VHH binders against Protein leg1b (leg1b). Designs and how they scored, part 6

Target 1, 342 residues: Protein leg1b (leg1b), of Danio rerio (Zebrafish) (Brachydanio rerio) (q4qrf7)
Amino acid sequence: AVVTENGLPIQWRKAPSDLSHLPISNTGVQVNPWVYSQRMTMLKMVINATNAYMSSMGPGEQENPLWSLPLQLGWKLKSGRLADPTPDSSSTCGSEASDPVCISPLSFFGCVNYYLSVLPFLAAVETGVVSSGGHQMLIQVPAEVAQDYCSSYSDCSTKHPNTMAKWHLFFQSLRQVSQSKESDFNKKDSILGLMWAAEEESIQTASGACTERQKLYSSPEVSFQQSSVNLGAFISAAHYHASIERSGKFMSHLPSRVLQEADSPPNIADLSTEENHALYMLSWMNSINQLLGGSLVDLWRKAMCSAQAREKGQAFLDDLILDPKFPGSSLWSIICVMSTSC

## First folded at step 21 (VHH)

Design aa2 (from z04 with I28Y Y108H)
Fold by ESMFold2, fold request of step 24:
Structure aa2 (fold): chain B 342 residues (1-342), chain A 119 residues (1-119)
Amino acid sequence: as target 1 above (342 residues)
Amino acid sequence: EVQLVESGGGLVQAGGSLRLSCAASGFYFSYYWVGWYRQAPGKQRVVVAEIRTGGSTTYSNSVKGRFTISRDNAKNTVYLQMNSLKPEDTAVYYCAKSSYPSWHQFDHWGQGTQVTVSS
């Protein structure tokens, strides 16, 4: 899949750096997360505001671990995953060529990304990490889908208290952890732990809230959607450092189009060897975890028992997903060995 | 708050012309489909014309060739030029916007402007 433009997320430069250009009502700034550039702006504001606290990740702003979020939004656009999935829909949402680009509220991945963009943005504003410019943020949600999308910090805290608490804790803790006397190795692991706890909670919440949208997709696409949620549990347990470079490599192996009923990984002719491998491995990991009643993920989490183990886990995930020659059976043996090392 | 304010209605003789205007505020006008609907006495509100963000237009069969919808994104305004008016065009005309960008369902309506065509 193509996931960057000039080393940055798809249409990154078209997204303004703040919301000052948006209409202001008597009560606040009207933000429309169904316009691609406005959702990207929320993510840009969060990245820009957190860069100052990310020195433990390495040199430069490209090391900020939040880069995975705008990169995945860009991949979702480029792969057609922000479009209306309804058969015979006349909607132009999700078309990269349209101006403005919109996100269908019926898209599964558009729904999941809402929980990974709007919710963290609201928490970042509430904690003061992102400046609101003295205005309340009024998030627009179409009435016909309002039950699926909370629209304010207080509304989201009521509907999804664990998710909002984890995002709040991440942003609230970020300055203190970054300024602590710990080694950079320990600061990095702590910041990543807090971030992934929040991101994983958002993914789990979204998979429940967005579930009904899956009925409009092919069986292979639904399987991929479920496998992606499962993969998130492995990534979060390893405190994966998702710099722009690592995220870009990872996402470039994701499928470049929505899967159709006849598609069968790893044998999809119009997808690359890399895309087919990643699809196959994600499917295999999800299937084995389901067969074992969830215990594959549980064993992986147990094996991720220290910062050193988590670093090794990150390297293993890179090998497993990105190297077509890497044997999938190695996952079991590595879990067994790492578990005994704890 | 979304506001749609219609103007330009009135009484006109059959065969005449009117130009309706709708001033929009409280949303990013250029991102939304906008349109005109009408409600004749004792009937339900029905579509007259719609104009998309890219400028493409659709018309109901009863007005095609006689009415022209247009938009001015710089002025946040949508227009309906009504020519060759017939008594059957008598209705309250409502300006409307789509529920979200580039979407076929509409969720906001103006107060309406009365158009009356006499024989």
Scores: ipSAE 0.000, ipTM 0.370, lowest interface PAE 12.0, mean pLDDT 88
Fold by OpenDDE, last read:
Structure aa2 (fold): chain B 342 residues (1-342), chain A 119 residues (1-119)
Amino acid sequence: as target 1 above (342 residues)
Amino acid sequence: EVQLVESGGGLVQAGGSLRLSCAASGFYFSYYWVGWYRQAPGKQRVVVAEIRTGGSTTYSNSVKGRFTISRDNAKNTVYLQMNSLKPEDTAVYYCAKSSYPSWHQFDHWGQGTQVTVSS
């Protein structure tokens, strides 16, 4: 899949750097996350505001682990996964050709991304990491599915207290951790741990809120959606360093289009070998985990017992998903071996 | 105990071929990356080739197109087919394994096997 434009997320440069262009009402700034550029701007603001705390990640702003979020959003747009999945839909929303580019509230991945964009943004503003300009941030919610989303920090905190608490902690801790006397290696792991705790909870929250949307997709796409959620657990446990480069490479192996009923990885003709492999492995991981009653991810979590182990685990995940020759049949055995090293 | 035992080295004329073998034991061979290193006299040990868990390979620029690394997981053996050998390929060749499954850092080098390419 195409996941970057000139090394940046899809339409990154088209998104304003801040929300100052939006009208200010008596109650605050009204942000519409269903406008692609506005959602991207929220993510942009978060990344820009956190760059100063991410020196432990490596040299340059490209090492900020939050880059995975706008990259993910871009991939979803490019692959058609932000569009209305209903067969009879005449809406162009979610299409790159739409003006302005919008996100369908019925999009599963758009829904998931909401919890990975709006919630962290609101938490960043609340903690003062992102400047609010003295205004309250209000989030527009689609009327037809208003129950699935929240409209402010307070509303989100009420509906999803654990998720918001984890994001709050992440942003609140950034300065302290970055200024600590710990090694860069430890700082990096700590920051990633806090970030992924929040992301993982967001994914779980989204899984519940967005589930009904899965009825609108093909069986293979639903399988992929579920497999992606499952992958989130592995990625989170490994404190995956989702730099722009690493995330971009990883996501480039994700399917470049919405899957249809006839699609069967790893033998989807119009997808690359890499995409087919990634799909197959994701499905396999999810299947095994389900078969084992969730014990695969538990075993993985056990194997991710230290910062060093997690670093190695990240490499394993890259090898597993990105190497078309990786022996999927050995997945469980390899993880077992990894777990014995803890 | 992890063991890596190299074999197949020797004297060969320039343009000739050799096939190195490394017999591995003491670890789950198929789960690790394995590779070949070489050390010429007075020089540092450098990577020649590596093969990942799934069989993906990488080569140093100096040996690309001439050397081929392969593995037989059933035999716990990694091979290095060396073709079109040059005098500059003269070195002690070492087999190595990854320190962790699907990890890029290598450890537990064998004793090495001498490869000498004469002009």
Scores: ipSAE 0.292, ipTM 0.703, lowest interface PAE 1.4, mean pLDDT 94
Fold by ESMFold2, look of step 21:
Structure aa2 (fold): chain B 342 residues (1-342), chain A 119 residues (1-119)
Amino acid sequence: as target 1 above (342 residues)
Amino acid sequence: EVQLVESGGGLVQAGGSLRLSCAASGFYFSYYWVGWYRQAPGKQRVVVAEIRTGGSTTYSNSVKGRFTISRDNAKNTVYLQMNSLKPEDTAVYYCAKSSYPSWHQFDHWGQGTQVTVSS
């Protein structure tokens, strides 16, 4: 899949760097996250504000682990995953050619991304990491889907208290962890641990809140959606360092189009060898974990027992998912070995 | 108990060929990176070639194009085909495995097999 433009997320340069151009009402700033550029701007503001705390990730702002979020939003746009999935819809949402580019509220991945963009933005504003200029941020939600989304920090905290608490903790902790006397290796692992705890909680919350949208997609696409949610548990446990480079490479192996009923990984003719392999491995990981009642994920978490083990786990995930020649057989056995070596 | 047993070393004329074998046991061979290292007299042990779990290979610049590493996961064996041998290839050659599945650091070594290339 195409996932970058000149080394940056899709349409990154078109997104303003702040929301100061938006009208301010008596209630606060009205933000419309169903406009692609406004959702991208929320992510841009969070990345820019957190760069000061990310020196332990390595040299340069490209190492900020939050880059995965605008990169995945761009991948979702480019792959057609922000479009309205209903066949009778007159909606132009999810089209790069539309002006403004919009995100369909009925899109599964648009819904999941809401929980990975709007909720962290609201927490970043509440903790003071992102400046609001003293204004409340009010998130527009179309009336027909209002039950699926929350629209303010207080509303999101009421509806999703664990998720908001984890995002709040992540942003609240950044200054203290970045300034601690620990090694850069341990600071990096700690920051990534807090970030992934919040991201994984958002993914789990979204998988429940967005689930009815899955009925609008082909069986292979639903399987991919479920496998993607399952993958979140593996990458979060490993504290995966999601820089521009690493996330860009990972997402370039994700499917470049929405899957159709006849598609059967790993044998989808118009997808690359890399895309077919990634689909197959994600499907296998999800299927094995389900057959074993969650034990595959549990063993993986046990294997991720230290910062050193998590670094090794990240390398293993890269080989497993991104190397088309990686053997998939006996995956259960190797994870058992990894768990006993801790 | 992890065991790596090298064979196939010996004396060979410059320009000749040798094929080294390494029989592995005591671990799940197919999940580990394996490789060949060598130690010339008075020098430190250095990498010659490595082969990953998926079969991709890397070579030191001094052997690229002349040596080929391969693995047979069914036989738990790694090979080093050495062609166009030079006197500077004279060394003890060690088979090695990574310390962790799919990992770049190596922690187990065989006893080594002597390769001597005469002029």
Scores: ipSAE 0.000, ipTM 0.413, lowest interface PAE 11.0, mean pLDDT 88
Fold by OpenDDE, fold request of step 24:
Structure aa2 (fold): chain B 342 residues (1-342), chain A 119 residues (1-119)
Amino acid sequence: as target 1 above (342 residues)
Amino acid sequence: EVQLVESGGGLVQAGGSLRLSCAASGFYFSYYWVGWYRQAPGKQRVVVAEIRTGGSTTYSNSVKGRFTISRDNAKNTVYLQMNSLKPEDTAVYYCAKSSYPSWHQFDHWGQGTQVTVSS
């Protein structure tokens, strides 16, 4: 899949740098996350505001681990996964050709991304990492599916207290960790740990909130959706350093289109070898984990017992997903070996 | 105990071929990257070829197109087919394994086998 434009997320440059152009009501700034550019702007603000705390990640702003979020959003747009999945839908929402680009409320991945964009943004504002300009941030919700979303920091905290608490902790801890006397290696691991704790919880929350939307997709796409959620657990446990480059490379192996009923990895004709392999491995990982009653991810978590182990685990995940020759049949055994090394 | 035992080295004329073998034991061979390194007299040890767990391979620029690394997991053996050998390929060749499954850093080395290419 194409996941970057000139090395940046899809339509990154088209998104404003802040929300100053949005209407201000008596109660606050009205943000519509179902407008692609506004959602991207929220992510942009978070990344820009956190760059100063990410020196332990490496040189340059490109090393900010939050880059995976706008890259994911862009991938979803580019691959058609922000569109209305209903058959014969007349809606142009989620199309790149739409102006402004809209995100369909019926989109599963659009729904998941909501919890990975709006919640961290609200937490960043609440903690003072992102400047509010003295205004409360109010999030517009679609009328038909309003129950699936929250409209403010307070509302989100009420509906999803654990998720919001983890984001709050992440942003609150950034300054302290970055200014600590710890090594860059340890700082990096700590920051990533906090970030992924929040992201993982967001994904879990989203899985529950967005589940009804899965009925609108093909069986293979639903499988992929579930596999993606499962992958999130592995990535999170490994404290994956999701720089713009590393994330871009990883996501380039994700499917470039919505899967149809006839699609069967690794034998999807119009997808690349890399995409087919990634799909297959994701499915395989999920299948094994389900078969084992969730013990695969537990074993993986056990294997991710230190910062050093997690670094190695990240490399393993890269090989697993990105190497078309990686032997999926050895997945469980390899993880077992890894777990015994801790 | 991890063991790597190289074989197949020797004297060969320029343009000739050799096949090196490395028998591995003491670890789950199929889960690790394995590779070949070489050290010429008075020079540092350098990577020649690596093969990942899944079989993907990488080569140094100096040997690309001439050398082929392969592995037989059933035999716990890694091979280096060396074709079109040159005098500059003269070195002690070492077999190595990665320190961790699917990890790029190597921690164990064999005793090495001498390869001498005469002009």
Scores: ipSAE 0.464, ipTM 0.785, lowest interface PAE 1.1, mean pLDDT 95

Design aa6 (from z04 with I28T H104Y Q105E)
Fold by ESMFold2, fold request of step 24:
Structure aa6 (fold): chain B 342 residues (1-342), chain A 119 residues (1-119)
Amino acid sequence: as target 1 above (342 residues)
Amino acid sequence: EVQLVESGGGLVQAGGSLRLSCAASGFTFSYYWVGWYRQAPGKQRVVVAEIRTGGSTTYSNSVKGRFTISRDNAKNTVYLQMNSLKPEDTAVYYCAKSSYPSWYEFDYWGQGTQVTVSS
């Protein structure tokens, strides 16, 4: 899959750096997250505001671990995953050619991304990490889907208290952890732990809230959607450092198009060896975990017992997903060995 | 106890070939990256070739196209097929394993086997 434009997320440069151009009423700024550039702007504002606290990640702003969020949004656009899945829909959402580029509220991945863009943005504003210019942020939600999407910090805290609490804690803690007396290695692990706790909670919340959308997709695409949610548990437990480079490499192995009923990884003819392997491995990870009642994820979490173990876990995930020759049959046994090193 | 035992070294004329073998024991061989390093007299030990858990391979520039690393997980053995040998390939060759499953840092080397390439 194509996931970057000149080393940045798809249509990153078209997204303004703030929301000052939007209509302002006496009650606040009206934000439409169904316009692609506005959702990207929310993510851009969060990244820009957090860069100052990310020195423990390494040199430069490209090391900010939040880069995975706008990169995945860009991948979703490029792969057709922001489009309306309804048969015979006349919607042009999810097309780079539309003006403005829009996100269908019925897209599964557009729904999941809402929980990974709007909710963290609202928490970042509430904690003061992102400046609102003194205005309340009012998120537009179509009436037809209002039950699936919260629209303000207060509304989101009422509907999804655990999710908002974790995002709030991450942003609230960021300055203190970055300025602490700890080593950079430990600061990095702590910041990543707080971030992934929030991101994983968003993913789990979204998997429930977005479920009905899965009924409109092919069986292979639904399997990929479920496997992607399951992958979140592995990445979060490892405190994966998702810089631009790492995220871009990882996501470039994700499918470049929506899967169709005849698609069967690892043998999808018009997808690359890398795309087929990633799909197959994600499916394998999800299937084993389901067959074992969640025990694969539980064992992984036990193996991720320290900052040192988590760093090794990140390297294992890279080897597992990015090496097309990696033997999926060894997954459980290798994780067992990793857990004995704790 | 981890053991890596190299064999197959010896004296060979330039342009010739050798096949090194490394028998591994004391760990689950198939889970780890393994490789070959070499150390010429007075020089630092340097990587020659690595083979990953999945079988993907990486070679130093000086040996690409001439050397082939392979592994047989059923026999717990890693091999280095060395073709078109040059005098500068003269070194002690060490079999190595990664410190952790699917991990890029190596922390254990065998006793080594001498390879001498005469001009």
Scores: ipSAE 0.018, ipTM 0.583, lowest interface PAE 7.1, mean pLDDT 90
Fold by ESMFold2, look of step 21:
Structure aa6 (fold): chain B 342 residues (1-342), chain A 119 residues (1-119)
Amino acid sequence: as target 1 above (342 residues)
Amino acid sequence: EVQLVESGGGLVQAGGSLRLSCAASGFTFSYYWVGWYRQAPGKQRVVVAEIRTGGSTTYSNSVKGRFTISRDNAKNTVYLQMNSLKPEDTAVYYCAKSSYPSWYEFDYWGQGTQVTVSS
């Protein structure tokens, strides 16, 4: 799949760097996260505000670990995963050609991304990491799906207290960890640990809140959606450092279109060898974990027992997903060997 | 005990070919990256080629297009096919194993096999 434009997320340059152009009402700034550029702007504001605390990740702003979030939003747009899945819909949402580009509230991946963009943005504003200009941020939610989304920091904290608490803790801790006397290696691992705890909680919350949307997709697409949620457990446990370049390479192997009923990984003719392998491996990881009652993920978490082990786990995930010849049948046994080193 | 035993070295004229083999034992071969390093007299040991758990390969710039690394997991053996040999390829060649499953750091080596390329 195409996931970048000149090394940046899809339509990154079109997104304003702040929300200052939006109307200010008596109750605050009304933000519409269903306009692609506004959701991208929220992510841009979070990345820009957190760069000051990320020196332990390496030199340059491209090392900020939050880059995976706007990159996945761009991939979702490019792959048709922000469109309305309803049969015979007249909606133009999810089209790059629409003006403005909109995100369908009925999209599964648009729903999941809401929990990975709006919730962290609200927490970043509440903790003061992102400046609000003195105004409350109020998030527009369509009435017909209001039960699935929340509209403010307080509303989101009431509906999803654990998720908001983890995002709050991440942003609240950034200055303290960045300024500590620990080594850069330990600072990096600590920041990534806090970030992935929050991102994984968002993914788990979203998998429940967004479930009804899956009924409108093909069986292969639903399997991919479930496998993507399962993958989050592996990435988060490894404290994966999702720089622009690592995220871009990883995500370029994700499918470039929505899957259809006849699609059967790893043998989808109009997808690349790389896309077929990633789909197959994600499906295999999910299937093994489900058949074994969660024990594959449990072993993985046991193997991710230290900062050094997590660095090795990140390299393993790259090998697993990016090498089309990786021996999927050895997955359990390899993770067992990795876990015994702890 | 982990063992890596190289064989197939020898004397060859420039432009010739040679095939190195490395027999591995004492570990589950298929889980690890394996590779070849070489050390010329008075020089540091340097990477020549690596083959990943899944079979993807990486080569140093000096050998790309001339050398081919491969592995046979059923025989616990890694090979280096060396074609179009040059005098600068003269070195002791070492088989190597990654220190951890699917990991890029190598710190286990065999005794080496001498390759000499005459002009």
Scores: ipSAE 0.198, ipTM 0.675, lowest interface PAE 5.0, mean pLDDT 91
Fold by OpenDDE, last read:
Structure aa6 (fold): chain B 342 residues (1-342), chain A 119 residues (1-119)
Amino acid sequence: as target 1 above (342 residues)
Amino acid sequence: EVQLVESGGGLVQAGGSLRLSCAASGFTFSYYWVGWYRQAPGKQRVVVAEIRTGGSTTYSNSVKGRFTISRDNAKNTVYLQMNSLKPEDTAVYYCAKSSYPSWYEFDYWGQGTQVTVSS
């Protein structure tokens, strides 16, 4: 899949750097996250505001682990996963050709991404990491599916207190951790831990909120959706350093289009070997985990018992997903070995 | 006990070819990265080539296009095909394994095999 444009997320440069151009009502700034550029702007603001605290990640802004979020959004756009999945839909929403580019509220991945963009943005504003300009941020909610979304920090906190609390903690802790006397290695691990705790919870929350949308997709796509959620658990547990480069490389192996009923990894003809492999591995991971009643993820979590172990776990995940020749049959055994090393 | 046993080294003329083999035992070979290092007299040991668990390969710039690393998991063996050898390739070549599954850090080396390339 194409996940970058000139080394940046898809249409990153087209998104404003801030929300100053948006209407201000008596109650606050009106943000429409269903406009692609506005959603991207929220993410852009979060990344830009957090760069100062990410020195432990490495040199340069490209090392900010939050880059995975806009990259994911871009991938979703490019792969058609932000479009209305209804078969009879004539809407061009979610297409790059739409003007303005919009996100369908009925898209599953658009829905999931909402919880990975709006919630962290609101938390960042609330904690003062992202400047509000003295205004409350109000999030527009589609009327037809209003029950699935929240409209403000307060509303989101009420509806999803645990998720918002984790984001709040992440943003609140950034300054403290970054200014601590800990080693960069430890700082990095701590920050990533907090970030992924929030992301993981967001994904879980989204899974619940977005579930009905899965009915609109093919069986293979639904399987992939579930596999993606499962992957989130592995990635989170490993405190994956999702820099631009690392995330971009990882996501380039994700499917470049929405899967159809006839699609069966690893034998999808119009997908690359890399894409087929990634899909197959994700499916395999999810299948094993389901078969084992969730014990695979638990075992993985146990294996990720230290910062050092997590670093190694990240490398393992890269090999698993990115190497087309990775022996998937050894997955469980390798994880078992890892778990015993803790 | 982990064992890595290199073979295939020797004397060869410039422009010639050698194939090194490394037989591994004492660990699950297929789970680990394996690689070849070399150490020339008076120099530090340096990486020559690595092959990941899945078969992806990396090469040092000095050997890229001339050397090929491969592995046979069924035989627990890693190979280094060395073509177009140069005098500067003269060194003791060591087989290595990663310290952790699918990890980039190597922690164990074999006894090494001497490769000498004459002008």
Scores: ipSAE 0.396, ipTM 0.746, lowest interface PAE 1.4, mean pLDDT 94
Fold by OpenDDE, last read:
Structure aa6 (fold): chain B 342 residues (1-342), chain A 119 residues (1-119)
Amino acid sequence: as target 1 above (342 residues)
Amino acid sequence: EVQLVESGGGLVQAGGSLRLSCAASGFTFSYYWVGWYRQAPGKQRVVVAEIRTGGSTTYSNSVKGRFTISRDNAKNTVYLQMNSLKPEDTAVYYCAKSSYPSWYEFDYWGQGTQVTVSS
């Protein structure tokens, strides 16, 4: 899949750097996350505001682990996964050609991304990492599915207290961790741990809130959606360093279009070998995990017992997903071996 | 005990070919990256080629297009086919394994095999 434009997320440069152009009401700034550019702006603000705390990630702003968020949003747009999946839908929302580019509230991945964009943004503002300009941030909610989303920090905290608390902790801890006397290696792991705790919880929250949308997709796409959620557990446990480059490379192996009923990995004709492999491996991982009642993820979590182990685990995940020749049949055995090192 | 035993080295004329083999034991071979290193006289040991768990390969610029690394997991063996050999390729060649499954860092090397390319 195409994941970047000139090394940046899709339409990154088209998104304003801040929300100052939006109308200010007596109650606050009204942000519409269903406008693609506004959602991207929220992510931009978060990344820009956190860059100063991410020196332990490596040299340059490109090492900020939050880059995966706008990258995945872009991938979702580019691959058609932000569109209304309803078969009889005449809406152009979610299309790159739409003006302004919008996100369908019925999009599963758009829904999941909401919890990975709006919630961290609101938490960043609440903690003072992102400047509010003295205004409350109000999030517009689509009327037809209002129950699936929240409209403010307070509302999100009420509906999803654990998720918001984890984001709050992440942003609140950034300064402290970055200024600590710990090694860069340890700082990096700590920051990533906090970030992924929040992301993982967001994904779990989203899985519940967005589930009904899965009925609108093909069986293969639903399988992919579920497999993606499962992958999130592995990535989170490994504290995956989701730099712009690493995330971009990883996501480039994700399917470049919405899967149809006839699609069967790894033999989808119009997808690349890499995409087919990634789909197949994701499905395989999810199938095994389900078959084993969650034991695969548990074993993986056990194997990710230290910062060193997690670093190695990240590389393993890269090989597993990105190498078309990776022996998927050895997945369980390899993870077992990894777990013995703890 | 981990063991890596290299073989196939020797004297060859420039432009010639050699095939190195490394027999591995003492670990689950198929789960690890394996590679070839070389050390020329008076120089540091440097990576020549690596092959990942999944079979993906990388080569140093100096050998790219001339050398081919491969593995046979059933035989716990990694190979280095060296074609178009040059005097500059003269070195002790070492087989190596990664320190962790599907990991880029190598922590164990064999005893090495001498490769000498004459002008």
Scores: ipSAE 0.507, ipTM 0.797, lowest interface PAE 1.1, mean pLDDT 95

